VH-VL binders against UPF0304 protein MJECS11. Designs and how they scored, part 26

Target 1, 168 residues: UPF0304 protein MJECS11, of Methanocaldococcus jannaschii (q60310)
Amino acid sequence: MLSKIERLILANQYKILKILENTSEYDEIIKILEEGYEIFYDEILGHIFDELPESEGQFVLDILSFYDIVVEPYKQKNPNDHEIINHPYSYFKGFDGNSETKYMAFVRFLIEDQKKFSFVAKYAKKTDNFNSHFPMLDKYRKMVELWESKYNKKYDLKREEILDILNA
Below, E stands for the ipSAE of ESMFold2; O stands for the ipSAE of OpenDDE; V2 stands for 0.75 times the mean of E and O plus 0.25 times the DockQ between their complexes.

## First folded at step 18 (VH-VL; framework fv_prolgolimab)

Design v3 (from u5 with light chain S92E; at its last look DockQ between E and O 0.70; V2 from the best seeds 0.00; counts 0 for: pae O 4.3 > 2)
Fold by ESMFold2, look of step 18:
Structure v3 (fold): chain C 168 residues (1-168), chain A 119 residues (1-119), chain B 106 residues (1-106)
Amino acid sequence: as target 1 above (168 residues)
Amino acid sequence: QVQLVQSGGGLVQPGGSLRLSCAASGFTFSDYWMYWVRQVPGKGLEWVSAIWYSGRSTYYADSVKGRFAISRVNAKNTMYLQMNSLRAEDTAVYYCATEYEDFYYMDVWGQGTLVTVSS
Amino acid sequence: QPVLTQPLSVSVALGQTARITCGGNNIGSYSVHWYQQKPGQAPVLVIYRDSNRPSGIPERFSGSNSGNTATLTISRAQAGDEADYYCQVWDEYTYVFGTGTKLTVL
């Protein structure tokens, strides 16, 4: 449900777009908003999702930073450390596209649009563009919580400290 | 067996355009990131552009951003570099390359093609 | 992006050891890779990840990387080692190449 002021603002925005793009594509949307056909508001707003809370955004930044700054550079310098190289959580797998969609979308935004986390980005093919196809929130949260509580989220981690976090 | 074969270089006037091609064989092209690197004759190597295995994301050196467009057609095993608004300083040998054995270094290179930009 | 500075040229007597340096702020925190390029040819990888040799590269090629300097070492230099040499790191989606060194074998 939109207020009358919100509907007026949105309708005027679509009228401006109609003129700028010289198109009639927005005519139906304008009428839906001006005449208040609430049953169709989801067609206009369905692509606007609930916010990802700031704390959850920071959590995603933390797990990506752990892999990008700590784990992946370690693996590059230590290619024969098979315990870490072959660890089940050796690389960032993404988030489940079905149950963790907001987190997966935020990862894709950070990597593709903001061009961050370049070491993690190399796993895009292997991870189906960071869709893990399995819930990962619980595991990553344990990893980040241990990293913060035991190691103060430092980046200068020893081998045993990295392994400790991977095993969280 | 693994190889990159380039084509499309030549002479062009300032402000003109060229399209370089890089044809891959001997490996599953769609699994690999691809790169362009150039070298002004008598000078050093300069990275130009990168493209994801899927073509979904691209990266450019600041010197070419907005003028060059990297692309790929995985069904054709071919990467391209569309070079627009060419300048004299774009004169170089252009190489395509990939990270074949592992990431972060280029171990497979094309033969290079000369692009000359002059009046 | 880091700046990787190499000497313009290095000379070595036939059979002796050549060392080619690659200087950069804290380059020891990167993995450094080295390429050999002969005139009219594409570069060829000779060292990767500081000290590893790809298949087909002779054992006389070695590398090290610590602090602010990475070094390519070519022992028992041969006439065929005369080439341009480039160091390289990966940084934030980009390839960063050193300025290049011409190795002359006397």
Scores: ipSAE 0.673, ipTM 0.866, lowest interface PAE 1.4, mean pLDDT 94
Fold by OpenDDE, look of step 18:
Structure v3 (fold): chain C 168 residues (1-168), chain A 119 residues (1-119), chain B 106 residues (1-106)
Amino acid sequence: as target 1 above (168 residues)
Amino acid sequence: QVQLVQSGGGLVQPGGSLRLSCAASGFTFSDYWMYWVRQVPGKGLEWVSAIWYSGRSTYYADSVKGRFAISRVNAKNTMYLQMNSLRAEDTAVYYCATEYEDFYYMDVWGQGTLVTVSS
Amino acid sequence: QPVLTQPLSVSVALGQTARITCGGNNIGSYSVHWYQQKPGQAPVLVIYRDSNRPSGIPERFSGSNSGNTATLTISRAQAGDEADYYCQVWDEYTYVFGTGTKLTVL
């Protein structure tokens, strides 16, 4: 699975860590890599997750942008609009931690690490740190699709347009 | 019944350190953002710092970045402001505050704590 | 970040209407909040999100926000309304307060 070059690079990195941390805890990993015991590679690479494709990353940015730039400001300006305020999808709920883990993790990264989407960030506690505990991917895809196709992804949306997207 | 009770502060020399505390009661502390706002006597209000629910995310005014550290222990219903490298211009009454609706205003305030930085 | 400018002082006769302005470039695009502060006390929220009153705040207090000016209006001014008033907004992880206005009730 790993080329000799990759094994060498990884082994050397762990050797560096060994020296820096003054520990022997990496000796077994180094041995596995140098000897090429592929059966144990998962123990080493288990922290490296599959990539989130660029298109999916952009999708997440889009849905977060919709909520952060369009929905949340509207709610602030129109607190008496109960139809919007009480709409089941009037706030970003995150993604399902079981089936949409990569998306959830990316949201957490964007909000917690990069400090983006401040209005959405307000719901971290209320949404179990953006774990919706229910698949949301399809719903968000429909919303973004409608936002793009019907409303040209504009940010200056009217009330009825916002509601239309929320009902997608 | 919702209350924020502050403690700490006092007189300190320039370059010194102080830690302020804000104890919350009457509400689920861990569900709300918390804030520090200061006011120079006879002057206006200035936002200092904010911390969100879990305490992981913190925000600071440029005037205090690198010197102040906001933190919270939800299990103790207490928020802190560690102030290091204090300057004369940090002299102010410091208020802790929270909000219920999460719309970026402060609807509950502590009683304030005076911090005086002087030689 | 926006700069919120308030008049230094406003005077109003007892029973009359006081208006305190908060000026800022395109402040109408923000949600403006207002605080009342009496001497030796912590600020008290009197208006949130431009025109909403917290519970316990008299109906005499109202707010508006459009264009470049937010306004706190205090009708039928009472002696107890004499205080400092501050407008406030949020902008990109910064909380900005106005310069403050001292309201005197004559």
Scores: ipSAE 0.025, ipTM 0.632, lowest interface PAE 4.3, mean pLDDT 92
ESMFold2 (binder alone), look of step 18: mean pLDDT 89; pTM 0.901

Design v4 (from u5 with heavy chain S54E D102S; at its last look DockQ between E and O 0.05; V2 from the best seeds 0.00; counts 0 for: pae O 3.5 > 2, placed apart)
Fold by OpenDDE, look of step 18:
Structure v4 (fold): chain C 168 residues (1-168), chain A 119 residues (1-119), chain B 106 residues (1-106)
Amino acid sequence: as target 1 above (168 residues)
Amino acid sequence: QVQLVQSGGGLVQPGGSLRLSCAASGFTFSDYWMYWVRQVPGKGLEWVSAIWYEGRSTYYADSVKGRFAISRVNAKNTMYLQMNSLRAEDTAVYYCATEYESFYYMDVWGQGTLVTVSS
Amino acid sequence: QPVLTQPLSVSVALGQTARITCGGNNIGSYSVHWYQQKPGQAPVLVIYRDSNRPSGIPERFSGSNSGNTATLTISRAQAGDEADYYCQVWDSYTYVFGTGTKLTVL
């Protein structure tokens, strides 16, 4: 449900677009909003997704930072450490596109749009653009939790500490 | 057993160039990060540059970006610092260093080489 | 990124305990390393990762790090301990040194 104020604001914005684009394509939307036909709101708001809460956003930033700043540089520095390099979670796999879509989308935004996490970015192709096709949220949460609680979220981790987190 | 031996440096005019060398021995050179740290006589330490395994990644302090270039030739167990467009404020003793124990600190240091930039 | 502040100088009587501080905002979240430098010599690592002592460094050297202060402690100070001491951290591929402290043994 939209309040009258929200409806008024949206209707006015579409009226502005109508004028700017010299089109009548927004007339129906404007009428829906002014009349309050809620059954059609999804047609208008379908492009607006549920929010990713700040804490969840920070979580994603944390796990990406762990991989980008800790794991990837370590692998680069220690190319003969096959235990780490071949570890099942030695690279960021993304999130599940089916059940963790909002996290996946945020990762893609951070990497593709904001151009962040350059060392993780190279795995885009390998990971189907960070669609893990398998739930990863719980695994990453355990990793981040261990990283924070046991290792104080430090970036200069020892090998055994990195491995401990990967095994979380 | 682990040693870093430096060479190069000397006196150069502003705008000039110098190349420093750091020869490593006693460890598998290619496996470790290498660093340059400088120190103005009578002053503190300042990190200059770092280079990764095989030299694929390099990092620089903002004060030297665009002017200095770090490189390594693993087959020769030698790291280099190419210093261009030198300024008076670049005058310092330059140390090469490595993290032989694979931590984010310098546990092995060269003997240092003086670079003097003066007209 | 972080700024590490050290006292310019510290004096200690022979056989007494010296404490050199390294201050920084939330420095406790970093691993702090300490270097000793004697005149005309390269720095020598004396403490790594807050409180670990490299082989060959006397047990008289110890370190701690919490909150906004890291501390290098030198017990039973000897004349040979007179030197400059630097703290150092790593942050996002930036290596930051403290301003340095001159330790004088009286």
Scores: ipSAE 0.036, ipTM 0.669, lowest interface PAE 3.5, mean pLDDT 93
Fold by ESMFold2, look of step 18:
Structure v4 (fold): chain C 168 residues (1-168), chain A 119 residues (1-119), chain B 106 residues (1-106)
Amino acid sequence: as target 1 above (168 residues)
Amino acid sequence: QVQLVQSGGGLVQPGGSLRLSCAASGFTFSDYWMYWVRQVPGKGLEWVSAIWYEGRSTYYADSVKGRFAISRVNAKNTMYLQMNSLRAEDTAVYYCATEYESFYYMDVWGQGTLVTVSS
Amino acid sequence: QPVLTQPLSVSVALGQTARITCGGNNIGSYSVHWYQQKPGQAPVLVIYRDSNRPSGIPERFSGSNSGNTATLTISRAQAGDEADYYCQVWDSYTYVFGTGTKLTVL
């Protein structure tokens, strides 16, 4: 559902594109918008997906930050700490591409498009481009919740605090 | 066994183009990130470009962004650097390299190829 | 991106200990790697992750990294150690090299 103002704005933008591209291909879309043929709005909006809520975006940023700022640099400095290096959750595995698709897509956008989380990025091959192939949301939420509640999401974590979060 | 062999290079006028090649052998090329590093004769090392394993993503130093294009053809075990709009300051020995044993440092290097940009 | 500053040159007498520094703001938070480069040759890794030696690098090569300074130490310097040395960190998808140090063995 588009408001009249939204339809006006979109119609004007397609009119501008029509002139800039010297094309008539937008004529039907303009009419759909101006005359309000809602059944056809998917032709305009079909590639616009539901939002990832701000709180869920922040959650993904938090778990990526934990691995990128805390865990991976620790492992580089402590290559013989086998308890952490061999821990089942020692590296960011991504999200399940089948059931957690929006989370996986956001990770890929952050890493590939925004070029963030460069330590985590080195696990792209090992993790099938951050498709964990099994649900990870519950585990990551426990980790982030413990990190926040017990350690105030600080980055200068001691070894035992890192291990505590990994074991959450 | 593990080897990077470079080709290309030479003398080119400012504004011209060259393509450098880096042929890999002795390892599964498609599994590795690949890099270009350059060195102005008598000066230090400067990272130029990177390409992900398999080739999905590319990265460039600010000094070459928009002018250079890194690519790879995994079936040929070969990486390329297409250098366009060349400038005098691009004159350098160009090395290809990879992170073979572990990430974050380059432990396998090509032999280097000189590119001279001069009118 | 950090700026890694090295002395332009360092001299060491044969058999003595050479120290090559790599200065950077809070470089101790990075893993620092070191390369040796002889004239006309590609660089060779001699230290990785601050203090580890690749296979084939003599025990007399060592490294440390704390605060604002990483140091490559070459004990019992030999004529074959005469080369350029570069420190390096990896940061935000990029390789950052130090300015380079020419080691002369007297």
Scores: ipSAE 0.613, ipTM 0.836, lowest interface PAE 2.1, mean pLDDT 93
ESMFold2 (binder alone), look of step 18: mean pLDDT 90; pTM 0.918

Design v5 (from u5 with heavy chain F103Y, light chain S92D; at its last look DockQ between E and O 0.04; V2 from the best seeds 0.00; counts 0 for: placed apart)
Fold by OpenDDE, look of step 18:
Structure v5 (fold): chain C 168 residues (1-168), chain A 119 residues (1-119), chain B 106 residues (1-106)
Amino acid sequence: as target 1 above (168 residues)
Amino acid sequence: QVQLVQSGGGLVQPGGSLRLSCAASGFTFSDYWMYWVRQVPGKGLEWVSAIWYSGRSTYYADSVKGRFAISRVNAKNTMYLQMNSLRAEDTAVYYCATEYEDYYYMDVWGQGTLVTVSS
Amino acid sequence: QPVLTQPLSVSVALGQTARITCGGNNIGSYSVHWYQQKPGQAPVLVIYRDSNRPSGIPERFSGSNSGNTATLTISRAQAGDEADYYCQVWDDYTYVFGTGTKLTVL
């Protein structure tokens, strides 16, 4: 349900768009909002997704930072460390597009739109653009938790510490 | 091929200062932790300080905290140990060292530099 | 944090086996490394991570670690093995060395 004020604001915004674009394509939307036909609101608001809470956003930033700042540089410096290189979680795989879509989308936004995490970005093709096709949220949460609780979220980790986090 | 060559040190009075240098060659200096370890003549080894790849993080033994400062200039492949407020008990041979594999050991060592603190 | 205790000296006859111990509370939970130091020289890593031998170190050198004792074993001792030996562990960005053992080859 939208309040009368919200309906008025949205209707006015569409009226502005109508004028700017010199089109009648918004007339029906304006009428729906002015008349209050709630059954059609989904057609208007369908492109507005549920929020990703700040804490979840920070979590994604944390796990990406771990990979981008800690893991990837280590692998670059230690290409012969096969235990780390071949570790199943030695690279960021993204999130599950089916059950973790919001997180996957945010990762894509950070990498594609904001051009962040350049060392992780190179795995876009390998990871189907960071769709892991398997739930990864719990694994990453354990990693970040261990990183924070045991290693104080330090970036200057040694090999065994990195491995410990990867094994979380 | 891999070498750590030290310089600096010498005789200094208590309360004085010295700076040690450690020049690296034969490897990508910026990729590795660097360390200082000292040894009183005729005695055992004692870890002094550690510095991260970029120099962003530094660590010190309690015995030297607040008096010694480790630093590195990666562009020059050189690590330093600034020693201030020197004490007689700081008299030792100082070694610089590095580790290649991050297994928490030191596999490359400098030749050592004697620091003597005496009045 | 941990305290590593070594015997002050160990003697071994030429061609015999020398054992140098490194004692510490629950030292078996750590990775123990060993260094050889000859007079006027820098230490040389001879064993890392309890029982691994660096390239160039003879097979005569071996290591073990369990419980409260790590041991460096030098079989078929040679005159050139006479040196000081130090065990070492890492704990929370602190490198801890043993007290050192002087090995004499008779």
Scores: ipSAE 0.437, ipTM 0.757, lowest interface PAE 1.0, mean pLDDT 94
Fold by ESMFold2, look of step 18:
Structure v5 (fold): chain C 168 residues (1-168), chain A 119 residues (1-119), chain B 106 residues (1-106)
Amino acid sequence: as target 1 above (168 residues)
Amino acid sequence: QVQLVQSGGGLVQPGGSLRLSCAASGFTFSDYWMYWVRQVPGKGLEWVSAIWYSGRSTYYADSVKGRFAISRVNAKNTMYLQMNSLRAEDTAVYYCATEYEDYYYMDVWGQGTLVTVSS
Amino acid sequence: QPVLTQPLSVSVALGQTARITCGGNNIGSYSVHWYQQKPGQAPVLVIYRDSNRPSGIPERFSGSNSGNTATLTISRAQAGDEADYYCQVWDDYTYVFGTGTKLTVL
């Protein structure tokens, strides 16, 4: 659902685009908005999704930062630490594409569009572009909560502190 | 045997274009990020460009952005570097390379291709 | 991205130990890799992740990295070690090479 003010704003913007592009392709959209044909609003708004809450965005930044700043550099400098290298959670697996879609999409945006988290990015092939194919939220929340409560989210973690978080 | 074989160099005038090729064999090409590195004769190594295993994302040194385009065709096991608006400063031996054993270092290199840009 | 500074040239007597440095702000926090390049040839990896040798690289090649300096050490230098040497780190989607050092074996 759109308010009358929202419909007015959108209709006016499509009228401006119609003039700027010298095209009639927006005529139907303008009529849908002005006359209020709600059944067709999804055709206009279908690509506008609900917000990812700020706290959930921060959570994704936290787990990516843990892997990109702490775990992956540690593994590079300690290639023979098999307990960490072979740990089930030794690398960022992404989020479930079916049940955690907005989280997975945000990861892809951060890596591909913003070009961040370059160590994590190397796992794109292995993780099917960060689609873990099973729910990861519960595990990652335990890890971030332990990292914050016990280690104050510091980046200068010792080996045993890293392992403690991976085992959370 | 893991191998990268390059082709496509030569002499061109400033403002001209060339396309370099890097053909891979002995490994699953579509699993690997690919890189271009160049070396001005008598000088050091300079990273030029990178491309994801899938071709989805590309990266360029500031000196070549907007003029060079890296690409790959995984079905042909081949990576390319399209070089446009060439300058004298682009004169170098160009190497393709990849991270074969593990990430963050290049352990497989092509043989190098000389590109000369002069009037 | 870090700037990796190497000496232009290093000389070593046959059979002696050569040390080639790679300087950078806090380079000890990076994993440093080393390449050997002989004239007309592609670079060859000789040390990866600070101190590890690829298969086929003799034990007399070793490496270290701490603070602001990484070092490639070549013990019992041989005539065949005469080459250019580059350090390298990977940072933020890019490869960063050192300025290069010509090793001369006397």
Scores: ipSAE 0.658, ipTM 0.857, lowest interface PAE 1.5, mean pLDDT 94
ESMFold2 (binder alone), look of step 18: mean pLDDT 89; pTM 0.902

Design v6 (from u5 with heavy chain S57D, light chain S29T; at its last look DockQ between E and O 0.05; V2 from the best seeds 0.00; counts 0 for: pae O 5.0 > 2, placed apart)
Fold by OpenDDE, look of step 18:
Structure v6 (fold): chain C 168 residues (1-168), chain A 119 residues (1-119), chain B 106 residues (1-106)
Amino acid sequence: as target 1 above (168 residues)
Amino acid sequence: QVQLVQSGGGLVQPGGSLRLSCAASGFTFSDYWMYWVRQVPGKGLEWVSAIWYSGRDTYYADSVKGRFAISRVNAKNTMYLQMNSLRAEDTAVYYCATEYEDFYYMDVWGQGTLVTVSS
Amino acid sequence: QPVLTQPLSVSVALGQTARITCGGNNIGTYSVHWYQQKPGQAPVLVIYRDSNRPSGIPERFSGSNSGNTATLTISRAQAGDEADYYCQVWDSYTYVFGTGTKLTVL
């Protein structure tokens, strides 16, 4: 449900939009909010998704940073290291579109909209736009945890350290 | 032919500063981790600091954190240890060292430099 | 942050076998390195990764590591082996040396 204050704020915002766009298309929404017809709130709020908490957002940034700043540059400088190159987790696979949709969407936003993590971005096609089609959250969490706890989240890692994290 | 030659050090009063240098020759300096290890005369070895290939990442023993700074200039094949706020307990022979593999040991050592902190 | 404990001193007769221990909780899970240091000189690596010898180190030097004890073994001890010996490990960017052992050759 929405409080009366929230309803008032939203109704006023739509009234402003009505004036700016010179349209009546918001009249019904305004009426719903002013009258408090909760059954129709989903029509208004349906495009507002659940939040991704700050800690989870930071986690995604961390795992992407690990791949973009540590793993990808290493592979570039060491193309003959087949153990790392062929490691099953040597590239960022994204998140599961079925069970980890919020994380997948955030990754896509970071890469597509903000144009971040350019070295990871090249895997968009290979990874079905970072849909791993398999849960990856736990694996990434273990990697990041090891990276932080054992290696102090350093970006200059030795080969064996990178491998250790990939094997997490 | 691989060598580490140290310079700097000497006598300094408590609270003073010194800078040690370690010049490398006979190998590609930029390809290897470098280390500082110290030894109180008549006592054991104590790791002081480590520095990554490019110098981006550095590591320190708790006893010197915030007071010592390790750095390297690969173009000069030289590593440094800036020691500030020196204490009597910092009195030791300081060694620079390197390794040829990523196994976290020291297989090449400098000749050592004595640092004496005394009033 | 392991603690490495070595005996203060070890004595060996000329031509006999010396064993220097390095004790630590679960030290067998670490790679242990050994250094020899003679008076007025820098340390010299004699064993790395538990049991490997660097080039130039005699075969008389060997190492092992299991459980809670790493051991440096010096067979057919020579007068020139008289020195201080240190074990060393790495853990989470902490480089830890043992307390050191003085080896006397009688």
Scores: ipSAE 0.023, ipTM 0.569, lowest interface PAE 5.0, mean pLDDT 92
Fold by ESMFold2, look of step 18:
Structure v6 (fold): chain C 168 residues (1-168), chain A 119 residues (1-119), chain B 106 residues (1-106)
Amino acid sequence: as target 1 above (168 residues)
Amino acid sequence: QVQLVQSGGGLVQPGGSLRLSCAASGFTFSDYWMYWVRQVPGKGLEWVSAIWYSGRDTYYADSVKGRFAISRVNAKNTMYLQMNSLRAEDTAVYYCATEYEDFYYMDVWGQGTLVTVSS
Amino acid sequence: QPVLTQPLSVSVALGQTARITCGGNNIGTYSVHWYQQKPGQAPVLVIYRDSNRPSGIPERFSGSNSGNTATLTISRAQAGDEADYYCQVWDSYTYVFGTGTKLTVL
């Protein structure tokens, strides 16, 4: 559902593009918008996805920060700590591409487009570009909630605190 | 035997172009990030560029952005550095390298290729 | 991007201990790696992750890293240790090298 104002703005934008690009490719879209053919709006808007809520975006930033700032540097300085290095959750596995798609997409945006989380990025091959192929939301929420409630999201965690969070 | 063999250096005029090659053998090339590092004669090491194992993502030092393009063809086990709009300050020995045993340090290096930019 | 500062040169008497420093603000929070480079050759990794030796590097080479200084230590210095030495960290998808130190064995 588009308001009349939204339809006017979009139709005018496509009219501008039609002139600037000297093309007829926008003629149908303009008519759909001006005459209100709602059944076809999804063809215009289909690539505009629902927002990722701010709180869920922060959650993804938190779990990535835990791995990038805390876990991966710890592993580099403690290469013989096999309990942590071989832990099932010792590296960020990503999110399930089928059921957690918007979380996986946000991870890829943060790493690929924003060039953030460079230590986590090294696991792209191992994790199928951060597609875990298994739901991870519940596990990561437990980890972040414990990190926040018990450790105030501090970054200078001791070994036992890291292991506590990994085992959450 | 794990090995990186370089080719493609030489003398070019300022504003000219040159392509460096780095051929890999003895390991599964498509699993590894690849790097270019250069060294001006008598000076220290300077990182130039990086490319993901897949070739999808690339990174550049500010001094070469927009002029150099790193690429790879995994089917040929070869990485390239396309160098355009060359300047005298680009004169250096260029090394390719990779992180073979583990991440964050380069333990396998090519032999180096001299690029001279001079009128 | 951190700046890693090394002395331009260090001299050591044959058989004595050489120490090459790599200075950087909070460098102790990074993993520091060290390379040896002889004239006309590619660099060779001699220490990784602060204090670990790759296979084939003699135990005379050791390393430490804390606070604002990482140090490469070469005990019982030999003529063959004469080379340039670089420290290195990884940061934000890039390799950052120290300024380099020429070690002269007297």
Scores: ipSAE 0.611, ipTM 0.842, lowest interface PAE 1.9, mean pLDDT 94
ESMFold2 (binder alone), look of step 18: mean pLDDT 89; pTM 0.909

